# VH-VL binders against Protein FAM13B (FAM13B), part 1

All scores and structures are predictions.

Target 1, 190 residues: Protein FAM13B (FAM13B), of Homo sapiens (Human) (q9nyf5r23to212)
Amino acid sequence: IPLDELQQGGHPDNEVPFIVRHVVDYIEEHGGLEQQGLFQVNGNAETVEWLRQRYDSGEEVDLVKEADVPSAISLLRFFLQELPEPVIPGSLHIHLMQLSQDYNNEDEFGRKLRFLLQQLPPVNYSLLKFLCRFLANVASHHEEIWSANSLAAVFGPDVFHIYTDVEDMKEQEIVSRIMAGLLENYYEFF
Structure headers, positions and changes below count from the first letter of each chain, unless a header shows other numbers; antibody chains aren't numbered by Kabat.
F, E and O are the ipSAE of ESMFold2-Fast, ESMFold2 and OpenDDE, as the mean of both directions, binder to target and target to binder. V2 is 0.75 times the mean of E and O plus 0.25 times the DockQ between their complexes.
[cut] marks letters that were taken out.
Atom coordinates printed by the task and the answers are left out, and those that the model quotes come from them; centres of patches stay.

## First folded at step 2 (VH-VL; from r07 with heavy chain L105F)

Design p1
Fold by ESMFold2, look of step 4:
Structure p1 (fold): chain C 190 residues (1-190), chain A 123 residues (1-123), chain B 107 residues (1-107)
Amino acid sequence: as target 1 above (190 residues)
Amino acid sequence: QVQLVESGGGVVQPGRSLRLSCTASGFTFSSYGMHWVRQAPAKGLEWVATIWYDGSNKQYADSVKGRFTFSRDNSQDTLYLQLNSLRPEDTAVYYCARDQYEDWFSPYYFDYWGQGTMVTVSS
Amino acid sequence: AIRMTQSPSSFSASTGDRVTITCRASQGISSYVAWYQQKSGKAPKFLIYAASTLQSGVPSRFSGSGSGTDFTLTINSLQSEDFATYYCQQYYSYPLTFGQGTRVEIT
């Protein structure tokens, strides 16, 4: 279903899927982001599933009437998790994991990351850019609660489809570092 | 003794195609990223394309994207650049260049260059 | 695209002169600059990477400096073999771009 939405949106260079834009606009307009743990808690599961089904079918959704900020955040995260291919596709994971060889050289780490991001399909790049702009804005306006690191820990797994496991500790470290770097240095990468 | 030898240049009409080759010797070709760089007559240098050591990743300048195709054959130590839909502004000497070997990644900078092959696009 | 602007476009000089060529990037590129020498009718020759590190075999009269947006190539005592066109090039992001070149000519 998420794949279907990407196909309907086509590949306009600057566009993101409607559900993402709609949900992010709602979250930004409704505030209340000072609540600790907000990005880490689940919204009401029944509400989130009902909204998801309506977006998938192309129905109009009135988020003001039918959602709250936790449900909107959960819907955004669910969308990212449900993509058939992660925003950072598996074909790049090997090369992105090799960035660990440059942990001690921030400039080179950033340079290689910049070149690798330029290899993303245009749709993936646009979605990543849009998401990182939103999260960087949250971090800058609510820094007492939301750091780039804390938001990267929440959304990093969703962007890469790399989730916790003992053998994956090195992967989780590099995913977190990449995501935090994108949020802290947004304009250097986008 | 690193050597890069380009060939396949010539005079062609606009809209036609040409295939350039670059034969490498004196180094382990399959370990290096490679590039094409061109220079119009009496002009500066313009990056055209990059290919990774294993051919898995390619990038092109916007001016040639969709018209040029870069490939490599590591069993024959040879690069190829297919030039399709040629335009007068593609007239240049075309150099193949070796990326600096550092690690798994390209691009860095161009440590060895061939002598170039001339492509002229005119009616 | 990162524009690399060299100054001057040409420089008339004599053997023994100190030559200074500047290269300005349109945005910060840290030290990701290489320099090349091209003699008339020849392929470019690699000189310097990382803004200031000389390639093995390059004479010590060549030096590079700079970080961020402003970079300099200096030839401290020009030799007869140094009359050529010099290019800076950034390797910070795609597309890879060169300066327009600086021609060092015989007076």
Scores: ipSAE 0.718, ipTM 0.895, lowest interface PAE 1.0, mean pLDDT 87
Fold by OpenDDE, look of step 4:
Structure p1 (fold): chain C 190 residues (1-190), chain A 123 residues (1-123), chain B 107 residues (1-107)
Amino acid sequence: as target 1 above (190 residues)
Amino acid sequence: QVQLVESGGGVVQPGRSLRLSCTASGFTFSSYGMHWVRQAPAKGLEWVATIWYDGSNKQYADSVKGRFTFSRDNSQDTLYLQLNSLRPEDTAVYYCARDQYEDWFSPYYFDYWGQGTMVTVSS
Amino acid sequence: AIRMTQSPSSFSASTGDRVTITCRASQGISSYVAWYQQKSGKAPKFLIYAASTLQSGVPSRFSGSGSGTDFTLTINSLQSEDFATYYCQQYYSYPLTFGQGTRVEIT
């Protein structure tokens, strides 16, 4: 389902798909984020698929009773990966890659990145903002376990639809760098 | 020399539509972001919209979002601004302006301007 | 939106005078400020970018300074052709915004 079809009316913060908000809330409350490698552990594929189907059908899901944290994380990542268009659209992706190669200093990079982010469709921007808020908080509260870089390495490819077996290493690095920058400087960008 | 020529302005009633055009010459049009900036009578300058060099991205001022549509035809070196649901407060001289060439994809400032076309919205 | 506040709104000066126009941003915007000159009935003319870099072809009597929130346009020795309205503009972030303008009139 296209992201724009998943948007909810009302407050801009409510434009984030329910599944994303629900899963993130669950992870924040029950995730045990002090566990090393939590975000690298794959959830049960059957559980993830089952949860996905229930969300798609509009069924009520109790993640506390019906899911585990790894499966919830995998569900979130899967959602991002399965979007018809990545959170960062291809039209901006190209420019972000160029930006990373051409900027002269951090201030210039930041300004240009902000301009690019402001070009996102509202639903994309809201989702990115929400996701980055979540991850930035994780990095802030669990800095010794989860760095911005480590989280960026996990979720960057999902946000940009970069696949390690397809995309070159340089592009992956750039995506990770951009994502990490967004997390480290969340309040400057959002 | 760089030249920008606006057209399409006129007098219309509230709620009506106009389509403005800006014809560019003297530079590689397709390599530059473009802007619309307007100026109400005896007032200051107000940024209206920005379009990237390839038209892939557009940005609008809140005052015109949902009513104005920015587009470009790089094969014709022409910029367009569709003005819908016009209001009296939209009365202004509309300038097309070229984005600087410091960056391909990030707008900065306006290095060249047309002479503008007047849009008057009144009952 | 970032507000750009110019001062003064208008003033009178004579040829040969040193003229100073100020622009204050509502937040820190580094040096992402441009200046324009607009004569009556004409389109704006680009003067300065990056707060202090003079556009090619602009007379050297024009200069810009400032960083952060406070910016200044200076005309070292006002010439007859310099009587106009001047605008500052920030390009730190969208929406792009202008100052309200400063009209420099003949005494």
Scores: ipSAE 0.087, ipTM 0.688, lowest interface PAE 3.8, mean pLDDT 89

## First folded at step 5 (VH-VL)

Design t51
Fold by OpenDDE, look of step 6:
Structure t51 (fold): chain C 190 residues (1-190), chain A 125 residues (1-125), chain B 107 residues (1-107)
Amino acid sequence: as target 1 above (190 residues)
Amino acid sequence: QVQLVESGGGVVQPGRSLRLSCTASGFTFSSYGMHWVRQAPAKGLEWVATIWYDGSNKQYADSVKGRFTFSRDNSQDTLYLQLNSLRPEDTAVYYCARDSSGYEDWFSPYYFDYWGQGTMVTVSS
Amino acid sequence: AIRMTQSPSSFSASTGDRVTITCRASQGISSYVAWYQQKSGKAPKFLIYAASTLQSGVPSRFSGSGSGTDFTLTINSLQSEDFATYYCQQYYSYPLTFGQGTRVEIT
């Protein structure tokens, strides 16, 4: 389902899809984020698919009873991956890749990134902001286990729809750097 | 030398529409972002809109969102600003301006390095 | 939106004077500030970018300084052709915004 359709008719304060909010809330509350490798562990594929179907059907889901944290994380990632258009739309992707030219100028890199972020559709921006806030908080509270870079490496490909079998290493590096920058400097960008 | 020439200004009643044009010369038009900046009588400068080099992205000031439409024809080296639902507060000299960013930075606006002489838009009943 | 506040709004000066105009941003914007000169009935003219870099062709008596939130335009020795209104502008983020302007009048 397109991101804009997921947010239609929602409360003005609910600019983020319910599934994302619900999953993130669950992870924040029950995730035990102090555990190493939590974001690198794959959830149960059957559980993830089952949860996905229930959310799609509008059924009430109790993640505490019905899911585990790895499955919840996988569900979140899967949601991002399955969007018809990545959170960062293709129209802006090329511009973000152009930011690599400014790697040696932090201020300029940041400025250009801010302008590009302001080009995002409101629904995309809201989702990105929400996701980055979550991840930035994780990095902030668990720096010894989860760095901004490590989280960026996990979620960057999901946000940009970059796949190892399709995208080259350079593009992956750029995406990781952008995501890491957003997490490390969350309040500067959002 | 860089030249920008605005046209299309005039006197209109509130609620009416007007279309402004800006013809560029002296540089590779398609390589630069462009802007509209307006100035009400005896007032300061106000940014109105920005358009990317290829027209793929457009940004508007909140004061004109939903009413003004920025476009460009790179084959004609011309900018257009469609002014709809005009209000008295839209009365101003409208300037087109070139973004300082070169092609390598076309996706990020900087400052206004060249300006046209402006065209006057007056909205009055 | 980032507000750019110039001071003073206007003042009188004489030829030969050292003139200083200040622009304050409502938040930190590094050095992403440009300055413009506008003479009566004319379009603005670009003077300075990156807070302190003088545009080619602009007289050396003009200079800019500042970073973060406080910026300054200085005219070392005011000339007769310098009587005009000056504007600062930030290009840190959208919306692009100008200061309200500073009018430099002849005494």
Scores: ipSAE 0.704, ipTM 0.872, lowest interface PAE 0.7, mean pLDDT 92
Fold by ESMFold2, look of step 8:
Structure t51 (fold): chain C 190 residues (1-190), chain A 125 residues (1-125), chain B 107 residues (1-107)
Amino acid sequence: as target 1 above (190 residues)
Amino acid sequence: QVQLVESGGGVVQPGRSLRLSCTASGFTFSSYGMHWVRQAPAKGLEWVATIWYDGSNKQYADSVKGRFTFSRDNSQDTLYLQLNSLRPEDTAVYYCARDSSGYEDWFSPYYFDYWGQGTMVTVSS
Amino acid sequence: AIRMTQSPSSFSASTGDRVTITCRASQGISSYVAWYQQKSGKAPKFLIYAASTLQSGVPSRFSGSGSGTDFTLTINSLQSEDFATYYCQQYYSYPLTFGQGTRVEIT
C-alpha cells in the first residue's frame, strides 16, 4: 500500500505509519542491539509473515508477547522493501547519483543533498527522518558493533530500492554514502 | 549581454489574478535555473520561487505556496509567474533573476547573478 | 527557515570612510553567502559569492569574509557610487533568505 495512503485521514502531517513506529519502539525498548550481525540476520520467517498478516488486517499486535528483536527488524525491512515507491523516490535517483561529482567537497555534497531532500513528499521526509534518527541512535550507542557505514549498507538498499544484482555497483556506493552521511550528520539534515 | 525583462504588472483588487512574464536574452536560457524575488515598497528582498532549468522542479516561499505558479517556456526563452488570489501584502516590485549555476553544475540553487528591472504589482481596493 | 540578520540597519558615512556591514545567520551555513548592492529605484547588483569571492568587475575596495554564522562586507574606501543598500543572502537551504538590508547614506 503506498506510503501516502497509509497517512490519509484526519490531520496526519509529520507522522509515520503505525507499524513503523510500533516496531521501532519495540526494538529500542527490548534491546539486544549489542549482538553482532543482528541487523543482518533474518527473523523467524513464520513469525515475520504472521505479524505482517496481522498488521495488514489491522489486528492489534502485542510485540512483547508475540515477537523478538530479529523478527521486528525483519518486519521493518520488509515494510520498506514492499513500498510501491521507495522512501527516496525514483524521480530523484539521477540527481542523487550526480552527487558523486562532489565527493571531494564535503560542504557542497551536504548542501546539494539538503536541497534534494527538501523535494521529498512530506510523508517520505517524515519516514526518512524517523528511520535515520533510530539508526543514528543505534550507531551512537552501540558503536563497538554498529557504525553508520554498516547500518547504511543494510538499510540503504531498502530506502532506495537499489540492490546490487545486475546493476552498476557505482549506484550502490553513492546510496551507502548518502545514507551514512544522513546517519553521521542527522541534525544537519533534519 | 545577459538581459531579463519583466512585464505584466499592474494594479488589481484583492482576490484577483495577474500573470507576470520575463523574457531572457544573451545566454542559453534552457541551461539555467531561474527565480522570482520581490520587494515590497521601502522593504527588503524576499525570495518567491525557483524553477529548475528544464522546469521539472519548482519551489515556493511559504507565503505564496498554493497561490502562485511558476513555469517556463524554453522554446520562447520566457518565464511566467501566475499570481492568483492576490492579497495586499503581495504588493511589491517583482524581479526575475538568473541562478548562477548552469545545468553542468548540480541541480540546486545558488545566488542570483543577473536581475531584470522589475515589474510593479499593486494589490488594493 | 534560516534567518539572516544584518547590522547596522543604516548609517551615515563620508567618501573615503571604511564601512563594515555584519550579517549573522541563525545557524551554521558554512560559506554559502552572497552579497548584493541595490541603489534607489534599481534592481540589486550581485557583488560577492562564497562569502569572500568578488564577482568579476567588482572594485577591489569591496571585500567579504566569514564562515559559519558571522559574515562581513567591507568597503575600504567609500566612493560616491557606493551609497546604496546592501543585502546578504544565504544559499544553504530552502527557503532562500536575505538579510533585511543595510542602508549606507551620505554624511
Scores: ipSAE 0.520, ipTM 0.812, lowest interface PAE 2.3, mean pLDDT 85

## First folded at step 10 (VH-VL; from x3 with heavy chain S56Y)

Design y3
Fold by OpenDDE, fold request of step 12:
Structure y3 (fold): chain C 190 residues (1-190), chain A 123 residues (1-123), chain B 107 residues (1-107)
Amino acid sequence: as target 1 above (190 residues)
Amino acid sequence: QVQLVESGGGVVQPGRSLRLSCTASGFTFSSYGMHWVRQAPAKGLEWVATIWYDGYNKQYADSVKGRFTFSRDNSQDTLYLQLNSLRPEDTAVYYCARDQYEDHWAPYAFDIWGQGTMVTVSS
Amino acid sequence: AIRMTQSPSSFSASTGDRVTITCRASQGISSYVAWYQQKSGKAPKFLIYAASTLQSGVPSRFSGSGSGTDFTLTINSLQSEDFATYYCQQYYSYPLTFGQGTRVEIT
């Protein structure tokens, strides 16, 4: 389901899809984020698919009773991966990749990244902002376990639809760098 | 040799539409981001819109968002600004301007300006 | 939006004078500031970019300085052709914004 269509069925005052908000809230509250490798553990594929279908059908889901944290995390990641278009739209992909040209110029890199973010559709921006806030908070409170880089490595490919088995390693590096930057400097960009 | 020439300005009533054009010459138009800047009579400069050289990514000032549409035809070296739902406060000289750097998607400063075209919105 | 507060709005000066125009950004914008000159009835002319880099073809009497929030355009030894309105601009982020302008008039 396209991201913009998901918003139509959500809360009228919230631009973040319900599934994302619900899953993130669950993870924040019950995730035991102090556990190493939490974001690297795969959830049960059947459970994730089942949950996905239920959310898509508008059914009420009780993640506490019906899911576990790994499945919830996988559901979140799967949601991002299965978007018809990545959170960062394809129209910005080439420009996003060009950010690597400014790795050694922090000011220019940041400036261009800000312009990219400002090009995002409102729903995309809101989702990214929400996700980055969540991850930035995780990094902030559990920096010894989850660094911005480690979280970026996990969620970056999902946000940008970069797949290690298909995409160029350079692209993976770029999106990881960008994602990490967004997490480390959340308030600067959002 | 590098030149921008605006056209399409005129006098219109509120609520009407107008389409401005900016024709570029003397440079590789498709390689540059472009901008519109307006200036109300006896007032300062106001950024209106920016379009990247890719012709897809655009941004608008809040004052014109939803009413103005920025586009470009790289095959014709022409920039367009569709002005809809015009208001008296839209009265201004409209300038098209070139971004200073070739093959750069991010906006920079404006190095080349057209002579401007006057848009007057009045009852 | 980043506000560019330019000062003064206007002032009178004589040829040969050292002229200084200030622009303050509402937040840190590094050096992403440009300056333009506009004469009556004409389009703006590009003078300075990156806060302090002189555009090619612009007389050396023009200079820019500043970083962060405070920026200055200086005309060392004002010439008769320099009487005009000057504008600062930030291109740090959208919306791109200009200062209110400074009109330099002849005494």
Scores: ipSAE 0.896, ipTM 0.965, lowest interface PAE 0.5, mean pLDDT 94
Fold by OpenDDE, look of step 11:
Structure y3 (fold): chain C 190 residues (1-190), chain A 123 residues (1-123), chain B 107 residues (1-107)
Amino acid sequence: as target 1 above (190 residues)
Amino acid sequence: QVQLVESGGGVVQPGRSLRLSCTASGFTFSSYGMHWVRQAPAKGLEWVATIWYDGYNKQYADSVKGRFTFSRDNSQDTLYLQLNSLRPEDTAVYYCARDQYEDHWAPYAFDIWGQGTMVTVSS
Amino acid sequence: AIRMTQSPSSFSASTGDRVTITCRASQGISSYVAWYQQKSGKAPKFLIYAASTLQSGVPSRFSGSGSGTDFTLTINSLQSEDFATYYCQQYYSYPLTFGQGTRVEIT
């Protein structure tokens, strides 16, 4: 989804893109989040693509009738991955990586992370906040199945546009730790 | 000697623009985040803006957001503050200050200050 | 925004006095507080950071304490050159904010 659609397609009050809000609402209501591995199962590629096109064209979508939960999750992840720029802008990448230096100092790590969040454009911040709220709630209500770490491992790469390879292993670890921290301490950061 | 020198202050009418400069010497300018702080006559200190060493990450006080723009030229060891749509309440001595730690992108304290340049906005 | 409420706004003291200035943050900010001294017509001078760490070159009669929301600057045995205005500052989050200042005047 183009950046301009992100800017124009969001909710007027919180600037979260409609597709994200709609998909998350569907998952929360119909997701059966007690299922093991739900966030790790890939949705139907054709269904995901079809849904994507419908949202892009501004068509009304009935996720209850037209989608399944795995496809909805995949659609959400795909949306994040296909953003022209990651939710966390590339301009903050260097500073993000530096957070690893403060792993042993929780106060400093948290402080720097707060400053990082404050550097985000409003639309990016709103999207991240909304996503983290959703995931934090999942972790809170289904902690036996979904830990903050497990959810961070799934969605972290999507939020930061970090793709798993040998060279990016360290970055993936940092991103996962940051995401986990945001989920575990959601109300502290947001 | 570590030093910051502000310039560009003056008297202007409301709605006008002014450009301030801060020239650094005695340290590796490109390694430090920089700040602008202003002080209205007989008033306290007010944070205005922060720019990090990379020149890309910036933050502004709400009181100046949308009107002021600051930048840096690391090749010239100079910090700039473009003041647009000036208001009487912008009247103040404007200080540039160095962040106390190099190669950090989160603010700390301000360890080095310039002597300031006076900006007066009046009809 | 985090408000830094500084007290008192001003007071008179004599050389040799023990002086205490307080600063209260509107929320918990750990120890991310700095103190500055400003003499009339001059730029602020950096005194203390991390609430209690004395900046190099600053006389040992200056000290800082506190964490969370309540912070204190203390001048043990006020000297003639210490009459000035003092400011606390938080650097816990944007916007960076100062206290309103405390003017220490000579009796």
Scores: ipSAE 0.834, ipTM 0.930, lowest interface PAE 0.6, mean pLDDT 93
Fold by ESMFold2, look of step 10:
Structure y3 (fold): chain C 190 residues (1-190), chain A 123 residues (1-123), chain B 107 residues (1-107)
Amino acid sequence: as target 1 above (190 residues)
Amino acid sequence: QVQLVESGGGVVQPGRSLRLSCTASGFTFSSYGMHWVRQAPAKGLEWVATIWYDGYNKQYADSVKGRFTFSRDNSQDTLYLQLNSLRPEDTAVYYCARDQYEDHWAPYAFDIWGQGTMVTVSS
Amino acid sequence: AIRMTQSPSSFSASTGDRVTITCRASQGISSYVAWYQQKSGKAPKFLIYAASTLQSGVPSRFSGSGSGTDFTLTINSLQSEDFATYYCQQYYSYPLTFGQGTRVEIT
């Protein structure tokens, strides 16, 4: 389901889909984020699919009783992967490669990234902001376990829909640099 | 010679529409971002809109968002600014301007300007 | 939106004077500032970018400086063709904004 149609289901501008907010709130409340590899562990596939179907049908879901943190993380990632368009739309991907010219110029890299963020549809921007706040918070509170770079490696592909099977090395590098930059400098960009 | 020439200005009543054109010559039009800037009588410069060289990505000043539409025809080296639901405060000289760098989508300074075309919104 | 505030709004000067115009941004914008000259009834003319880099063909009596929030345009030894209105502009983020202008008038 397109992201802007999920938002228009009675939500004000700059809010995220209920499933995203609900799942992230659960993850933040129930902890265990200091565990090495937690974001890289797949939740039970049947549990994740069952939860997804319940959210899609509009059923009330009690994540405390029916999920665990790995399943909640997997559900979040699955949601991002299943969007018809990535959070960073494909129409902007052609322009992302130009940022590689500025790897050694942080001011210009940041300026260009700000202009790209300003091109996002409002709903995409709100979702990206929400995700980056969550991930930046994880990185700042668990920095011995989770760096901005490590979280960017996990969630970057989901945000851009650029995965190992189809990913060019240059595309992977710029995606990682953008995501890590957003997480490390959250308040400068959002 | 590098040149930008605006046209399509005139006098219209509030609520009406105009379409402005800007014809480019002497440079590779399709490689440059382009802008519209307006100047009310005896006032300063106000950025109105930007279009990237791809013709797809656009940005507007809040004062015109939803009413003005910027487009480009790279085959004709021409910019268009559709001015809908015009208000008296839209009265200005409208300039088109070229972004500074070839093959760059991010805005920089405006290095070439047209002569401007006057839009007057008055009953 | 980033506000660009110029000072003074206008002033009178004589040929040969050293003229200083200031521009203040409402937030840090690094050096992403351009300066334009506009003569009465004409389109603006591009002078300076990146706060301090002169565009090709601009006389060396013009100079720019500043970084962060405070920027200056200086004209050393004002010439008769320099009586005009001057604008600063930021290109750090949308909306792209201009200062209100500084009019340099002949005494």
Scores: ipSAE 0.767, ipTM 0.917, lowest interface PAE 0.8, mean pLDDT 87
Fold by OpenDDE, fold request of step 12:
Structure y3 (fold): chain C 190 residues (1-190), chain A 123 residues (1-123), chain B 107 residues (1-107)
Amino acid sequence: as target 1 above (190 residues)
Amino acid sequence: QVQLVESGGGVVQPGRSLRLSCTASGFTFSSYGMHWVRQAPAKGLEWVATIWYDGYNKQYADSVKGRFTFSRDNSQDTLYLQLNSLRPEDTAVYYCARDQYEDHWAPYAFDIWGQGTMVTVSS
Amino acid sequence: AIRMTQSPSSFSASTGDRVTITCRASQGISSYVAWYQQKSGKAPKFLIYAASTLQSGVPSRFSGSGSGTDFTLTINSLQSEDFATYYCQQYYSYPLTFGQGTRVEIT
């Protein structure tokens, strides 16, 4: 489901899809993020699918009663993966790949990344900002367990629709570096 | 012999439209991002819009967003700025300028400027 | 938007003087600053980019310095043809913004 369609039924005061906000809020409150490997453990596939269907149908979901944290995380990741277009639109993909040319110039890399973010559609930007804020907070409060790099490795492929069995390793590296940079320097970019 | 020449300026009433053109010569036009900058009488410079070499990526100042449309025809080495819903505050000399580097999507400085074309919006 | 504040807005100087124009950014912008010269009734002329790199063909009496938030354009030994309005510009982020300009007038 396209982001713009998902947001049509959302609260007028928030551009981030309800499912994302709801899941992230649940994780922040009940996730026990001090647990090792929390973001690397897959939730129950049937539970995730069940939750997905309920959100898609507009049904009320009580994540505290009806879900577990691994399933919630998996649901979030699955949502990002199943978007018809990556959070970072395909039209900007070439620009992302070109960022590797600036690896030796941190200022230029950051500058171009900033310009790239400024080119995102509002709904994409809002979602990315929200997600990065969440992950940056996790990294900040639980840096001994979840570094920006580790979180970037988990969520980067979801945000950019990068698949290990299909995508080039260089592309994966760029995505990871971009995500890590966004998390480490959240306030610089957002 | 690098040159930019603006045209299309004139006097129009508020709410009307005008189309500006910028013709490039002396360089590979299709390789450069282009910019529009305007300057109201006795005022400073104001960035208006940027379009990159592929003609797809565009950025606009908030003051003109939704009213102005930036485009380019690389086959004719020409840049266009469609000015719709013109307001008196749009009165200015409009300059087209070349981005200083080729084949990029992030702006740099403006190394080549046209002489500008005057747009006057008055009732 | 990043605000570029130039100072002073105008001043008078004589040929041979060392003149300095300052531009302050509302936030850190590394060295992504350009300087332009505009003479009356003419289009701006590209002088400096990357805060301190002199554009080809520009006299060596022009120089730029600064990084972060404070930038300076210096004209060492002002010449008669240098009386004009000067603008700083940031290209660190959209919207691209200019300083309000500094008019250098003859005494």
Scores: ipSAE 0.823, ipTM 0.924, lowest interface PAE 0.6, mean pLDDT 93

